# Miniprotein binders against q53ft3: the designs that were tried, part 105

Target 1, 195 residues: q53ft3
Amino acid sequence: MFGCLVAGRLVQTAAQQVAEDKFVFDLPDYESINHVVVFMLGTIPFPEGMGGSVYFSYPDSNGMPVWQLLGFVTNGKPSAIFKISGLKSGEGSQHPFGAMNIVRTPSVAQIGISVELLDSMAQQTPVGNAAVSSVDSFTQFTQKMLDNFYNFASSFAVSQAQMTPSPSEMFIPANVVLKWYENFQRRLAQNPLFW
Short names: E, the ipSAE of ESMFold2; O, the ipSAE of OpenDDE; V2, 0.75 times the mean of E and O plus 0.25 times the DockQ between their complexes.

## First folded at step 11 (miniprotein)

Design ha9 (at its last look DockQ between E and O 0.02; V2 from the best seeds 0.00; counts 0 for: pae O 10.1 > 1.5, placed apart)
Fold by ESMFold2, look of step 11:
Structure ha9 (fold): chain B 195 residues (1-195), chain A 83 residues (1-83)
Amino acid sequence: as target 1 above (195 residues)
Amino acid sequence: SVEELAEEIRMALEYIQRMYERAKKRLEQGDVERALEALQAAYAWAKIALERAQELGLTELIEEAQELIQQIEELMEKIRESQ
């Protein structure tokens, strides 16, 4: 039903169900995470009239969870990108995840999805700077990650004249990396969510 | 792939089953209002899961969804009778 993606990590598609209408994903090493994508997998939409309120939780200085409303996912807006780096010192907001016994390790944050009626969701106010533009922000974020990888790989490029023979070592021609980069950009322009 | 779609349906049915079980616990605690709300949501999702399984011809998942729907309907009927 739900997915959760952090750049450079494998997508999570197996939420922990902590109540009949509440689902969570763990975010280990959350201090290194700036953005998270929350989305519907697509096969099983919300029932008519329902949607998901998305929350972020991190442990405070005492290890107690602090929950904040990030925004929403619905059948009409099935994916959203949230900035969480600025939320790691904020105070909590009202949320439906209180009083639940969720096993935690230190420094692990969580994304919570609460399935609710759409009219109930319309009355909620997310924390002010959490939401990022939907597809356009996802594309920009993805392009930055792509450029970062290409710059990294390119920094190791050498010509054949500069190579030392190493028969036991495998190599990837730089042109292969360039072709992948160009193909990825083309596919991203055609379908920003293809990956 | 069909395997990935089937896995999504299986996971959804597991979530719906847990919604049903939690609703039963709420009834034991006397919280009929929240139990009925959970059952109505579970029913709606189970019908969607059934439709998706039928579209893909996934016989085992079709049967599982139908059994879950029947269980949910029976419990909602019991609640209605006690009104």
Scores: ipSAE 0.397, ipTM 0.775, lowest interface PAE 2.6, mean pLDDT 77
Fold by OpenDDE base, look of step 11:
Structure ha9 (fold): chain B 195 residues (1-195), chain A 83 residues (1-83)
Amino acid sequence: as target 1 above (195 residues)
Amino acid sequence: SVEELAEEIRMALEYIQRMYERAKKRLEQGDVERALEALQAAYAWAKIALERAQELGLTELIEEAQELIQQIEELMEKIRESQ
C-alpha cells in the first residue's frame, strides 16, 4: 500500500504492518537522511473518507522513541516529501504508535503511517518545517526526480538498427522524451507548482 | 482485464531485465555510478511489478519478479563490496 524513498537508497515497498491501521518503515542511519518521500503504491487506495498520517520516530537522548507528526498522504495527495534532518532534537507529540512496543535499533529511525479519518487528520498539526514548504527544496527534489527519469529512459535508447522486433511493444522516439523533459524543466522553472 | 494487466506486468519485467543487463554492461565499462542508478530504478520497478503480480495471483510473474529482484540485489551488493 505504501512506499518510502530516501535519496540514494533503495525504495522500500514492504512496510511492516504493526496494526490493521498502522504501517512502519525502518530507516537505518537516519542521521544522514535529510528528506524522505512517502507515497502510495496505487494498488490499494485509502477507504473513502480516510487518509494516512505520517509520523517520524527517532531515539531521544535517553534512547526512548520520540514520534512527531510530519504530515499526511491521501488519495488526492498520494505522495509527500518531508524534511527530517531538523527534527532530531524536537519534542515528541501525541502519536498513535506510543502504545506499540516496536523493536528498535538505536541507529534506526522509523516512518509510521496511521490510517485515520480525514476529519481527524484535519485537526492535527504537523511539526513545523517537516513538510517541504520551501520552493527551493521542492524544486531540487523534482529536478532530481526528472534527472532520474531521464537517465532511466535514456538507458533504453537504441538506434533503429539495434531494435529487436517486438510487436507487443510500443516505442517512443528518444527525442520525444527529451522534448518532454525540456518542456517540463521550463515549466518547473517558471512555476514549481504549475500542476 | 486481468489479461491486460498481466501483459503490462510482463512488459515491465522485460524492461527491468533489459535494464539489469545494460547495468552489467555499464559495470564492465567502468561506469559504476550509472549502473547503480539503473539498478536502483530497476529494483523499484520490480518491486511494483511483484506487488501487482501478487495482487492478481499471477504465479509465474511473481516468480519472475522475485528472481529479478534477487538478481538486482546481488549485483548491487557486489558493487557495494567492490567500493
Scores: ipSAE 0.000, ipTM 0.199, lowest interface PAE 10.1, mean pLDDT 77
ESMFold2 (binder alone), look of step 11: mean pLDDT 89; pTM 0.879

Design hb10 (at its last look DockQ between E and O 0.01; V2 from the best seeds 0.00; counts 0 for: pae O 9.6 > 1.5, placed apart)
Fold by ESMFold2, look of step 11:
Parts: C-alpha cells; sequence; structure tokens
Structure hb10 (fold): chain B 195 residues (1-195), chain A 97 residues (1-97)
C-alpha cells in the first residue's frame, strides 16, 4: 500500500506489517540519509475518513527506538517529503507503536506508518518542520538548481587570451550566463510558479 | 479503556469493508480482497478486546461474514459479495453502539 524512497537508493514497496494497522520500512545506514519520501502506491486507497500518520525511529545509544512524528499521508495528499537529518538526535514523542518486538541493528532506523481515523490524526503534532512545504521546497530546489547550473557553466569559462578559434563550435560570453542567472532569480522571486 | 479501543477499531474495520464493497463493484477484486484482509485483522484484535458475550458473538459473526466475502472474491464471484459485506458492516455498527 505504501512506498518509501531515499535519494540514491532503490524504492521500497514491501513494507513490513507489524500490526493490523501499522507498517514499517527499514532504513539501513540511516545516518547518511537526509530526506525520505513516503507515498501511497495506488494499489489501494485509504477508506473514507482514514489516513496515515508517519513516524521516524532511530535506535538510541542503548539500541532502544526513539520515535518521532513526521507528518501525514492521506488520499488528498498521497505523498510527502520529510527531512530527517535533524531528527537523528531529537527527543521521542507520543506514538502508537508501543513496545514492539522488532529486531534492530545499530545502523538501522525505521519509517513507521500508522493507519488511523482522520479525527485521531487531527490531534497529533509533528516534530518541528520535518515536512517540507511545497512552495518552500520548489523555491529551495529551484535555487539549488540555479546555483548548480551557474557553477557548472562558470567552470568552463576562459579568458579571450586563452581562447582557441574553432569554426565548428559556438561560444557564449560568460556574462550572458550571469545575466540569465540574475534574470531567472528575479522572476522566481516574483512568481515561484512561473515555470 | 478496552471498550473505547474496541469502538475505534470497529469504526476502522467498517470503513475498510465499505471500501471493499466499493472496490468490488468497480471490478477491482484484488484491492477488495486486501481491504477485507485489513478488516479481518482488525476484527481479530476486536475479538481480543471484547468483554461481553454479546460483543464476542457479534465479532465472530462479522469475521465469518468477512471470510465468506473473501472466499467469494477468490472464487471469482464479486457480484455475490455485496449482501455479505453489508451484513458484516451492520454487525460492526452494533459493536459501535
Amino acid sequence: as target 1 above (195 residues)
Amino acid sequence: SDRERLIYKAKMAARWLRLALELARQGNTEAAKLAIEFAIALLRRIEELATTPEEEEIVEQAIEAAQEALQLLEQGKPDEVEEILQEAIELLEELIQ
């Protein structure tokens, strides 16, 4: 029913069902993970009036789980990106997973999904700002992509004295790239959705 | 309390069975079977929480109905599932009261 994706890793689509209404994904080498995507596969929706509370768990120094509420997935919001890099030393919160008998290793964390009535979910408060805002995420992603494009193009810059004529190639003055970069940033700041 | 937990899980089980009915009507037999399996798992927990003979009897009847609906779907008979699922849903509504 659920999928879990970490950048640079294969998607996980086979959650372990640990209770009638609870599912987990293992995250090996969790210390290298900064973001996770939790999403519904589309094989079955939630029933009307239900949704999923999403938790992150990592083992503490004694190997005991520390659970933190990240946010929610629902039929109306079937995927979400969660930042977990700041949570790997955070405090636990109230959670529905109880003292489960789950075998863990020191470098394996978990994503837990608890299927619940929406009324129950409305009374829960996620840890900090783990969920990434859609507008803020778009702006941050776009800014990083702009920086990457500019830095990449600038790495090929040469002075006129270093230039070798090549009739089969076209060249662009470096200041054109800078002008494009500045213009794109201005347009993005005015309307993040202009693309 | 055990009664409050029983009611909560009964509400969830009923919602899974209503979804199963809708999915079966749409011809999505595999998703309908999955919804019934989730409902049965909830019903097994409700059985453990039941504290009166009436609650126990209602849960046992709901499990039997849900299992019969699952068998009919496995046999390729989705048209015969509606009345059985409706019976199971009504039994769960009795638990909620």
Scores: ipSAE 0.692, ipTM 0.896, lowest interface PAE 1.0, mean pLDDT 79
Fold by OpenDDE base, look of step 11:
Structure hb10 (fold): chain B 195 residues (1-195), chain A 97 residues (1-97)
Amino acid sequence: as target 1 above (195 residues)
Amino acid sequence: SDRERLIYKAKMAARWLRLALELARQGNTEAAKLAIEFAIALLRRIEELATTPEEEEIVEQAIEAAQEALQLLEQGKPDEVEEILQEAIELLEELIQ
């Protein structure tokens, strides 16, 4: 149902379902993370009148999880970008994940999504400055990513004739994909909003 | 030359496998699978470039190891993948030498 994207890292599409209405992504080495994108995969919509509350959890000095509400995703807003850098000093809020003794390693944070009634979500207040952009920003990111890939890969395209004496098909070496990925990830790590 | 192409592709395949190993350690199973699939694709090309029985055997073993790793990830056993991926990387390093 959900995906999670961290700048400089590969997309996560396999959330751990910890309850019927709760999903969790693990974020190793969370101190290096500035932004997280949470999005719906488009396979299963929220039921009518429901959406997802997105929470971030990091370990405090005692190793106890501190959960904070980042924002929301809905059928009408199926993706959101959150800034999680700087949240380390924030106070914990009421969260739906409190009963979960998730054994955490000190370097691992979590993104939690709780499926809730829209009316209930409207009464909740996200932490300040966590929400960076709406669906439009994610759409722009995706488009720029695809364009970047296409432009890069196509620059390395060779004809069949250039490889072996054979007909009119174009080929792109598999290593081009690796080079693109490495470059793209490096740019994302430097600036999640480089597009 | 074909030898230079083989070495280059082997280096790239090893990079994908190393990435897969790191991703698996991080619990990013889906990304690890993708990285392994790219490595296998390159290994198939290396197989086509192989000129000696020794090279063919090394590439075949690397493909088998990579496929096994992929299967283990599909089965939800990321902890068992590290040794197999390391074996595949070592096999590729033999080709580069």
Scores: ipSAE 0.008, ipTM 0.206, lowest interface PAE 9.6, mean pLDDT 79
ESMFold2 (binder alone), look of step 11: mean pLDDT 86; pTM 0.860

Design hb11 (at its last look DockQ between E and O 0.01; V2 from the best seeds 0.00; counts 0 for: pae E 5.3 > 1.5, placed apart)
Fold by ESMFold2, look of step 11:
Structure hb11 (fold): chain B 195 residues (1-195), chain A 97 residues (1-97)
Amino acid sequence: as target 1 above (195 residues)
Amino acid sequence: SDRERLIYKAKMAARWLRLALELARQGNTEAAKTAIEMAIALLRRIEELATTPEEEEIVEQAIEAAQEALQLLEQGKPDEVEEILQEAIELLEELIQ
């Protein structure tokens, strides 16, 4: 019903169903993960009036799971990206000398999806740092990519008087690039996740 | 750094304005307008990267000059555009230093 994607890893499409309404993906080596995409495969939709609450879990110092609400997926919004890097670094658990007393506790975090009533989901509040940071980071990444392309294209700007005939090459008018750039920025401001 | 990105964009904006100047001299008003619009898009991004009051003032003046040049071209006054475009180019060269 659900998929889970981490950059540079194989997509997971076989969630462990731990209850009729609960699904789990394991995230080994979770300390190296900054963002996770959770999405519906499209094979089985949520029942009407229901959706999925998405949680992140990691073991605490005693090995007990600590669950945090990341956000939601629904039939109307079947994919979401979540930032989890800030959730892995509890302020009270940090060591000043990470290399001293070399000890390793390999641990696996989990992404949990709980199928719940939409009315119940509306009463829940995701972890604020994860939601705000992931949206801002995505928008900033998108803007940097857009600027990089625009600057690169601008570095090749010439007028027709500066051209030599080159019948083996294809050309794009500068105005096409400008229109695309302006349109993309407008759409990004309206909906940062439109693309 | 933001300073390095600002300088790179300023160089590209100056390139567009120099093209606009040459196009205006040739009487190619529509191409000159396009070149100025390409530069303004970069100038607005430079405004976001500016970190000092000096940088902000220079970029603001460059945008105003570029917008004035567009208006003069739309009014059919391409001969009057050359001075304004030169001013905008000099402002960008000052920003790059």
Scores: ipSAE 0.067, ipTM 0.590, lowest interface PAE 5.3, mean pLDDT 78
Fold by OpenDDE base, look of step 11:
Structure hb11 (fold): chain B 195 residues (1-195), chain A 97 residues (1-97)
Amino acid sequence: as target 1 above (195 residues)
Amino acid sequence: SDRERLIYKAKMAARWLRLALELARQGNTEAAKTAIEMAIALLRRIEELATTPEEEEIVEQAIEAAQEALQLLEQGKPDEVEEILQEAIELLEELIQ
């Protein structure tokens, strides 16, 4: 349902479901991360009237998790870029992940997505400066994201002759991915904020 | 309160089931299955929050209906899923009142 991407790293498409309505991505070596992209995979939309609240967690000096609301993803806004580099020294906010025993290592931060009713989400206030404010920065990061995704996807490309039969798996032709990439680039070039 | 949490989760579960119904109608079987699974997960939590025998019975019936729908989708019978999902949704609506 969700993907997470850090520029220069492999895309994460397998979130850990930690609750019926909560998903978590691990971000190792988080101190080197400036921006993170959270996006819907497109396999399943949110139900009507629902969306995702996106949180960032890092360990404080005592090793306790500090959670901050970054923003939101919805069917109408299926992806978002967040700046997390400036949040590493911030104070925690109210978060839905507090009761969860999530195994943490000192160098690993987390992105949490809470699936919620839109009405409830509207009452929440993201931390300041988490949203990428610069169009240029947004465009640059998005381009890096696209390149990363394409490289990742293409690395798994095999010819028909190379395929191992797996009747339980669905396959997507590589040309579909390419077409999506081209269309996305075109739209990005026209309007970096087209979503 | 636990009651408020129950109602909130029931609303969410109903929305997942409605989505599943629509996805099934569209022939998107895999997405429909996922939506049902999300609903079942919520229903399990609701079951834990239930405080009355009536609530427990309603939730159990909803879980059974959702599971049956999932099985039918796995069997390639999406046309038979609509009535069952509708029943599950109605059960959840009863729980919310």
Scores: ipSAE 0.409, ipTM 0.781, lowest interface PAE 1.2, mean pLDDT 83
ESMFold2 (binder alone), look of step 11: mean pLDDT 86; pTM 0.862

Design hb12 (at its last look DockQ between E and O 0.02; V2 from the best seeds 0.00; counts 0 for: pae O 10.7 > 1.5, placed apart)
Fold by OpenDDE base, look of step 11:
Structure hb12 (fold): chain B 195 residues (1-195), chain A 101 residues (1-101)
Amino acid sequence: as target 1 above (195 residues)
Amino acid sequence: SPEERLRWRLIYKAKMAARWLRLALELARQGNTEAAKLAIEFAIRLLRRIEELATTPEEEEIVEQAIEAAQEALQLLEQGKPDEVEEILQEAIELLEELIQ
């Protein structure tokens, strides 16, 4: 249902479902993270009248999890970019994950998504300055990523003579995908908003 | 014209989506399931945008069917059934080709 993207890291498409209405992504080495993209995969929409509240959890000075509401994703706004680098000094808010025993590893933060009624979400206040951009910025990012990937991958295409005979087709080595990711991630790490 | 620009955008995205799905098909054949899933996910994102750009009921229907096919393919890959993905992805590609013509 959800994906999570951190600059310089592989996309996560397999959230841990900790409850029927709750999903969690682990973010190792969270202190190096500036932005997180949370998006719907498009496979399963929210039920009518529902959306997702997106939370960030980091350990406080006592090692206890501090949860903060970053913002929301909905069928109408299926993606959002959040800045989390400045949240480490913030105060925790009420969160739906407090009663759940989520296994935590040192230096690992978490993104939590709680499926909730839209009416309830409207009454919640995200932490200030967390929401950088919504659908439009993600769309631009996606377009740039797609173009970059295709251009890169196509440069490694091989002809029929070099692959299985199929006169009408060009072939791209599967490992090109990985190489593209590594390069793209490096660029994102240098400037998370380079698109 | 504004209409021509919108049509161009639709066609461009459809071509891109088809390319991603063709790549997914090849990746699946090669046994690179994770990369194939990613390619399908990218295609789905584009398909959602095409849906927004669609101006006729026929276009809307074609896009919706393509989304369903892509989603099914993704689920099959998640289930570890790459051999069943080829026919579905091919169907999705053919649907997109109808939009491009």
Scores: ipSAE 0.006, ipTM 0.180, lowest interface PAE 10.7, mean pLDDT 78
Fold by ESMFold2, look of step 11:
Structure hb12 (fold): chain B 195 residues (1-195), chain A 101 residues (1-101)
Amino acid sequence: as target 1 above (195 residues)
Amino acid sequence: SPEERLRWRLIYKAKMAARWLRLALELARQGNTEAAKLAIEFAIRLLRRIEELATTPEEEEIVEQAIEAAQEALQLLEQGKPDEVEEILQEAIELLEELIQ
C-alpha cells in the first residue's frame, strides 16, 4: 500500500506490517540520508475518513528508539517529502508505535506509518522543519530521484549486437530516456516548481 | 481507568474496521475485487485485535459474528461472486456500529 524512497537507493514497496494498522520501512545507513519520500502505491486507497501519520525513528546514543512525527499522507496528499537530516538528535514526540508491538532494529532508523481516523490525525503536530521547506532542497531531492531513475534504467541498456530475441517484451530506445532526462533537468533548472 | 481505555481502544478500532468494510463494499460494486479483498483483510486484522480487547459476552459475540461475516464475504470474492457480498458486508458493518454504540 506504501512506498518509501531515498535518493540513490532502490525504492521500497514492501513495508513490514508490525501491527494491524502500523507499517514500517527500515533505513540502513540513515546518517547519510537527508530526505525521504513516503507515498501511496495506488493499489488501494485509504477508506473515507482515514489517513496515515508518518513517523521517523532513530536510535539514540544508548540505542533506544526516538520517534518523531514527520507529517501525513492521505488520499488528497498521497506523496510527501520529508527532511530528516535535522532530526537525528532531537527529542521524541508522542507516538503510537511503542505500545503496538512494533518490531524494531535499534541500530537502524525506521519510517513508520500509522493508519488512523482523520479526526485523530488532526490533533497531532509534526516536528518543525520536517517537511521540505526550501525550493533548493526540493530541487536537490528531485534531482537525486531523477539520477536514480536514469542510472537504474541505464543499467538495463544493451547494444543491438548484444540483444537476444524476447518477443513478449516491449523495448524503448535508450536515447528516448536520455532525451527525456536532459529535457526534464533543463525545465527544472528554469523553474524548480514547474511540476 | 484501564477498563475505560480498553473500551475506547475497542471503539476506535471498530470505527476503523467499519470504514475498511465500507471501502470493500464500494470496491466490490466497482468490480475491483482484488482491492476489495485487501480491504476486507485489513478489517479482519482489526477485528481480531478487537476480539482481544472485548471484555463482555455481548462484545465477544458481536465481534465473532462480524469476523464470520467478513470471512464469508472474502470467500465469495475469492470464488468470483462479488455481487453476493453486499448484504454480508452490510451485516458486518451494522454489527460494528452496534459495538460502537
Scores: ipSAE 0.539, ipTM 0.851, lowest interface PAE 1.9, mean pLDDT 79
ESMFold2 (binder alone), look of step 11: mean pLDDT 86; pTM 0.862

Design hb13 (at its last look DockQ between E and O 0.02; V2 from the best seeds 0.00; counts 0 for: pae O 10.7 > 1.5, placed apart)
Fold by ESMFold2, look of step 11:
Structure hb13 (fold): chain B 195 residues (1-195), chain A 101 residues (1-101)
Amino acid sequence: as target 1 above (195 residues)
Amino acid sequence: SPEEYLRERLIYRAKMAARWLRLALELARQGNTEAAKLAIEFAIRLLRRIEELATTPEEEEIVEQAIEAAQEALQLLEQGKPDEVEEILQEAIELLEELIQ
């Protein structure tokens, strides 16, 4: 239902469902992360009158999770960019992820999404400076993501002589990825909001 | 106070489950069978959590009946019978409204 995107990393589309109404993405090496994008995949919308509260969790000095409310995603705002670089020493928020209070690996943070009634979400206060909607920041994030995708995909390139036969699988020519990458870069440079 | 807190959480989850079932009904009407099944599965997960919160035999029975109706609707969607789920989903929704009051 949800995706999570960090500049320079692979997009995550398979959230771990940790409760009937809660989903989590792991963020290894969270100290190097400045922004995250949380978005709805589009496979299923929220029911009318519902939405998602988005939290960021990092381990404290004892390895215990500290959860902070970043903001929200809804059918009317299905994607949001959150700045997390200033939150790694902040105070925790009241949060619904009680089962996630276990000791965790020191370098791994989490994004949590709690599916809630909109009336309940309206009473919540996000931590300051978390939400970011700057075009320049998103453009930079998108450029880094494009570079990362191209380098990752091209690292698996093989010639036809190197292929293991697999008639049931689909393949694409490597130059298609390059052409897509070049076209996307050009469009983004001309209009950062074309997406 | 603890019983009052449990009832508030039960009602909250019942409202969410009912909303998921209403979405499932709408998705089924649109022919989006896979998304309708997902919505029903989310509702069932909420209903099973409500079973853990229920404090009376009447609450437990209503939730069990709602789960059975939702599971039957899910099976009908798997059989390619989306027009037959409307009455069953409406029945499940009405059971949850009884639970809410």
Scores: ipSAE 0.679, ipTM 0.882, lowest interface PAE 1.0, mean pLDDT 80
Fold by OpenDDE base, look of step 11:
Structure hb13 (fold): chain B 195 residues (1-195), chain A 101 residues (1-101)
Amino acid sequence: as target 1 above (195 residues)
Amino acid sequence: SPEEYLRERLIYRAKMAARWLRLALELARQGNTEAAKLAIEFAIRLLRRIEELATTPEEEEIVEQAIEAAQEALQLLEQGKPDEVEEILQEAIELLEELIQ
């Protein structure tokens, strides 16, 4: 149902389901992480009237987990980028994961997603400065993706005069699209904010 | 104005979606089904965002029809029928051009 992306790391698509309505990703070496992307895989939507509350946990000075609400994902907003680097010294908030025995190592932070009613989510207050504007981020991402694609693809374009009697048309090898996509994914994995 | 800004964003996205669909059409003609599918998928993503920006029933209807056409084209490609997608993609492009005017 959910994926998690950290810059320079492999995409995580296998969340640990710790309850019917709760999912957890492990984030090793969390001190080096600035941003995390949480997204729906598109396989299973939220039920009607429901969404996901996204939480971040890190160990406090005593090694106890501190949970903070980062923000939300919904069917209408299926992805979000969160800045977590500045939260590592923050105070914990109420969270739905406290009663669960989640296996963790001291050096591993966690992203938790709790499936909740949208009405209940509206009453919750995320920690300040964690949520990057999702709509603007998506728009910017899409624009940059398209620009990057066209720039890349056009560099491989050949005149049909070189191939066929129709000189007025341009040809772009079909495999260029796949090559671009692979390269774009690689760059995204390296830095989700590379645009 | 806020309305002008939204309109500008809608038009921009529609232009980009049309470009993806045109690319898909060419890729399909070339027999590269996988690349054509990717192009259509990108177009559909943009179309969904345009739907969010639509302010009139007419705009909503145009976008909905474009999404349906794009989805049908994608399905045909998955079925190994690239020759049948040309007309459908052309229809989707024309719908977007109407939206841009």
Scores: ipSAE 0.005, ipTM 0.179, lowest interface PAE 10.7, mean pLDDT 78
ESMFold2 (binder alone), look of step 11: mean pLDDT 85; pTM 0.852

Design hb14 (at its last look DockQ between E and O 0.86; V2 from the best seeds 0.00; counts 0 for: pae O 1.6 > 1.5)
Fold by ESMFold2, look of step 11:
Structure hb14 (fold): chain B 195 residues (1-195), chain A 97 residues (1-97)
Amino acid sequence: as target 1 above (195 residues)
Amino acid sequence: SDRWRLIYKAKMAARWLRLALRLARQGNTEAAKLAIEYAIRLLRRIEELATTPEEEEIVEQAIEAAQEALQLLEQGKPDEVEEILQEAIELLEELIQ
């Protein structure tokens, strides 16, 4: 349902579901990360009246998680960029993840997404200056995401002679991905906010 | 007891089932299955939170209905899930009252 992207790293599309309404991405070597992007994959939308509260967690000096609210994703705002560089020594805030029995090593942080009713989300206050809204940052992120997706998808390309039957799987010709990449590049250059 | 948590999760489960109904009507069977699976996870948590026999009965019936809906979708019968999904939604609405 969700994706998570850090500049210079592969996109993560396989969140761990840690509760009936909570999803987590691991961020190894989090001290080198300044920004993170959380977005909806498009496989399934939120139900009407629901959305996601996005949290950042890092281990404190005792290895215990410290959680901070970054902001939100919804059907109307399906992606957001968050700055986390100033949050790695902050105090925890109220959060819905509770005591999770998740073993983590030092230097691994997490992005948590709690699926909630919109009315509940309206009463939550994110930590200051977490969101990034600069057009230049948006353009840089979008270009990196585009390049990363194209390179990743291309790495799975096979000829038709190499394919094995898989009745439960759908396949996309590689040239469709290339055409999409080139069209997206052209449109982004004309208007970085076209999407 | 945590009755407010039970009601909150029941509201979310009902919304997932309403989405599943819409997706099934649109022919998006895979997304409909996912929505039902998310609803079932919420229902199992509601079952753990239930404290009265009527709460336990309602959630048990809602789980059975949601599981039947999954089976019908796997059989390629998306038109046949609407009645059973509506039944599950009504059970959750009774629980929320």
Scores: ipSAE 0.678, ipTM 0.891, lowest interface PAE 1.1, mean pLDDT 81
Fold by OpenDDE base, look of step 11:
Structure hb14 (fold): chain B 195 residues (1-195), chain A 97 residues (1-97)
Amino acid sequence: as target 1 above (195 residues)
Amino acid sequence: SDRWRLIYKAKMAARWLRLALRLARQGNTEAAKLAIEYAIRLLRRIEELATTPEEEEIVEQAIEAAQEALQLLEQGKPDEVEEILQEAIELLEELIQ
């Protein structure tokens, strides 16, 4: 349902489901990360009146997780870019992940997505400075992320003749990925804030 | 309260099932299956939160309906799923009242 992307790293499309309505991505070496993109994969939309609250967790000086609300993803805004580099000194907020004893390794941060009702999400306030403020920086970052994803996906492209029969696996034609990429670029060019 | 959590999850589950119904009608069988699977996970949690025999029965029936719908989709019978999903949704609406 969700993907997570860090510039210069492989895209993550397999979130750990830690609850019926909660998903987590691990971010190793989080201190080197400035921005994170969270996006819907497009396999399934949110139900009507639902969305995703996106949280960031990092270990404090005592090694305890500090969770902060970054923002939201919805069917109308299926992707978002968050700046996390400046959040290390921030105060923790109320979060839906507190009761979960997620085994954490030192130096690994987490992105958590909680699927919630939109009316409940509206009552929450994201931490300041998490949203990318400049349209230009946002556009550049998005473009880099798109390129990274495309390059990654394309690296796995094989011809039908090269495919090993795997009847249990579903395959997506490479042209579908390309078409998605082109459409996204077009929309980004028209309105950098379309999402 | 546990009661509030139950109602909240029931509302969410109902919304997933409504989405599944829509997706099935659109011919998006794979997405419909996923939506039903999410609903079933929520229903199982609701079952754990249920405190009365009546609530337990309603949730159990909803799970059975959702599972049947999932099986029908796996069998390639999306046209037969609508009635079953509607039944499950109605059961959840009863639970929310």
Scores: ipSAE 0.314, ipTM 0.730, lowest interface PAE 1.6, mean pLDDT 83
ESMFold2 (binder alone), look of step 11: mean pLDDT 87; pTM 0.880

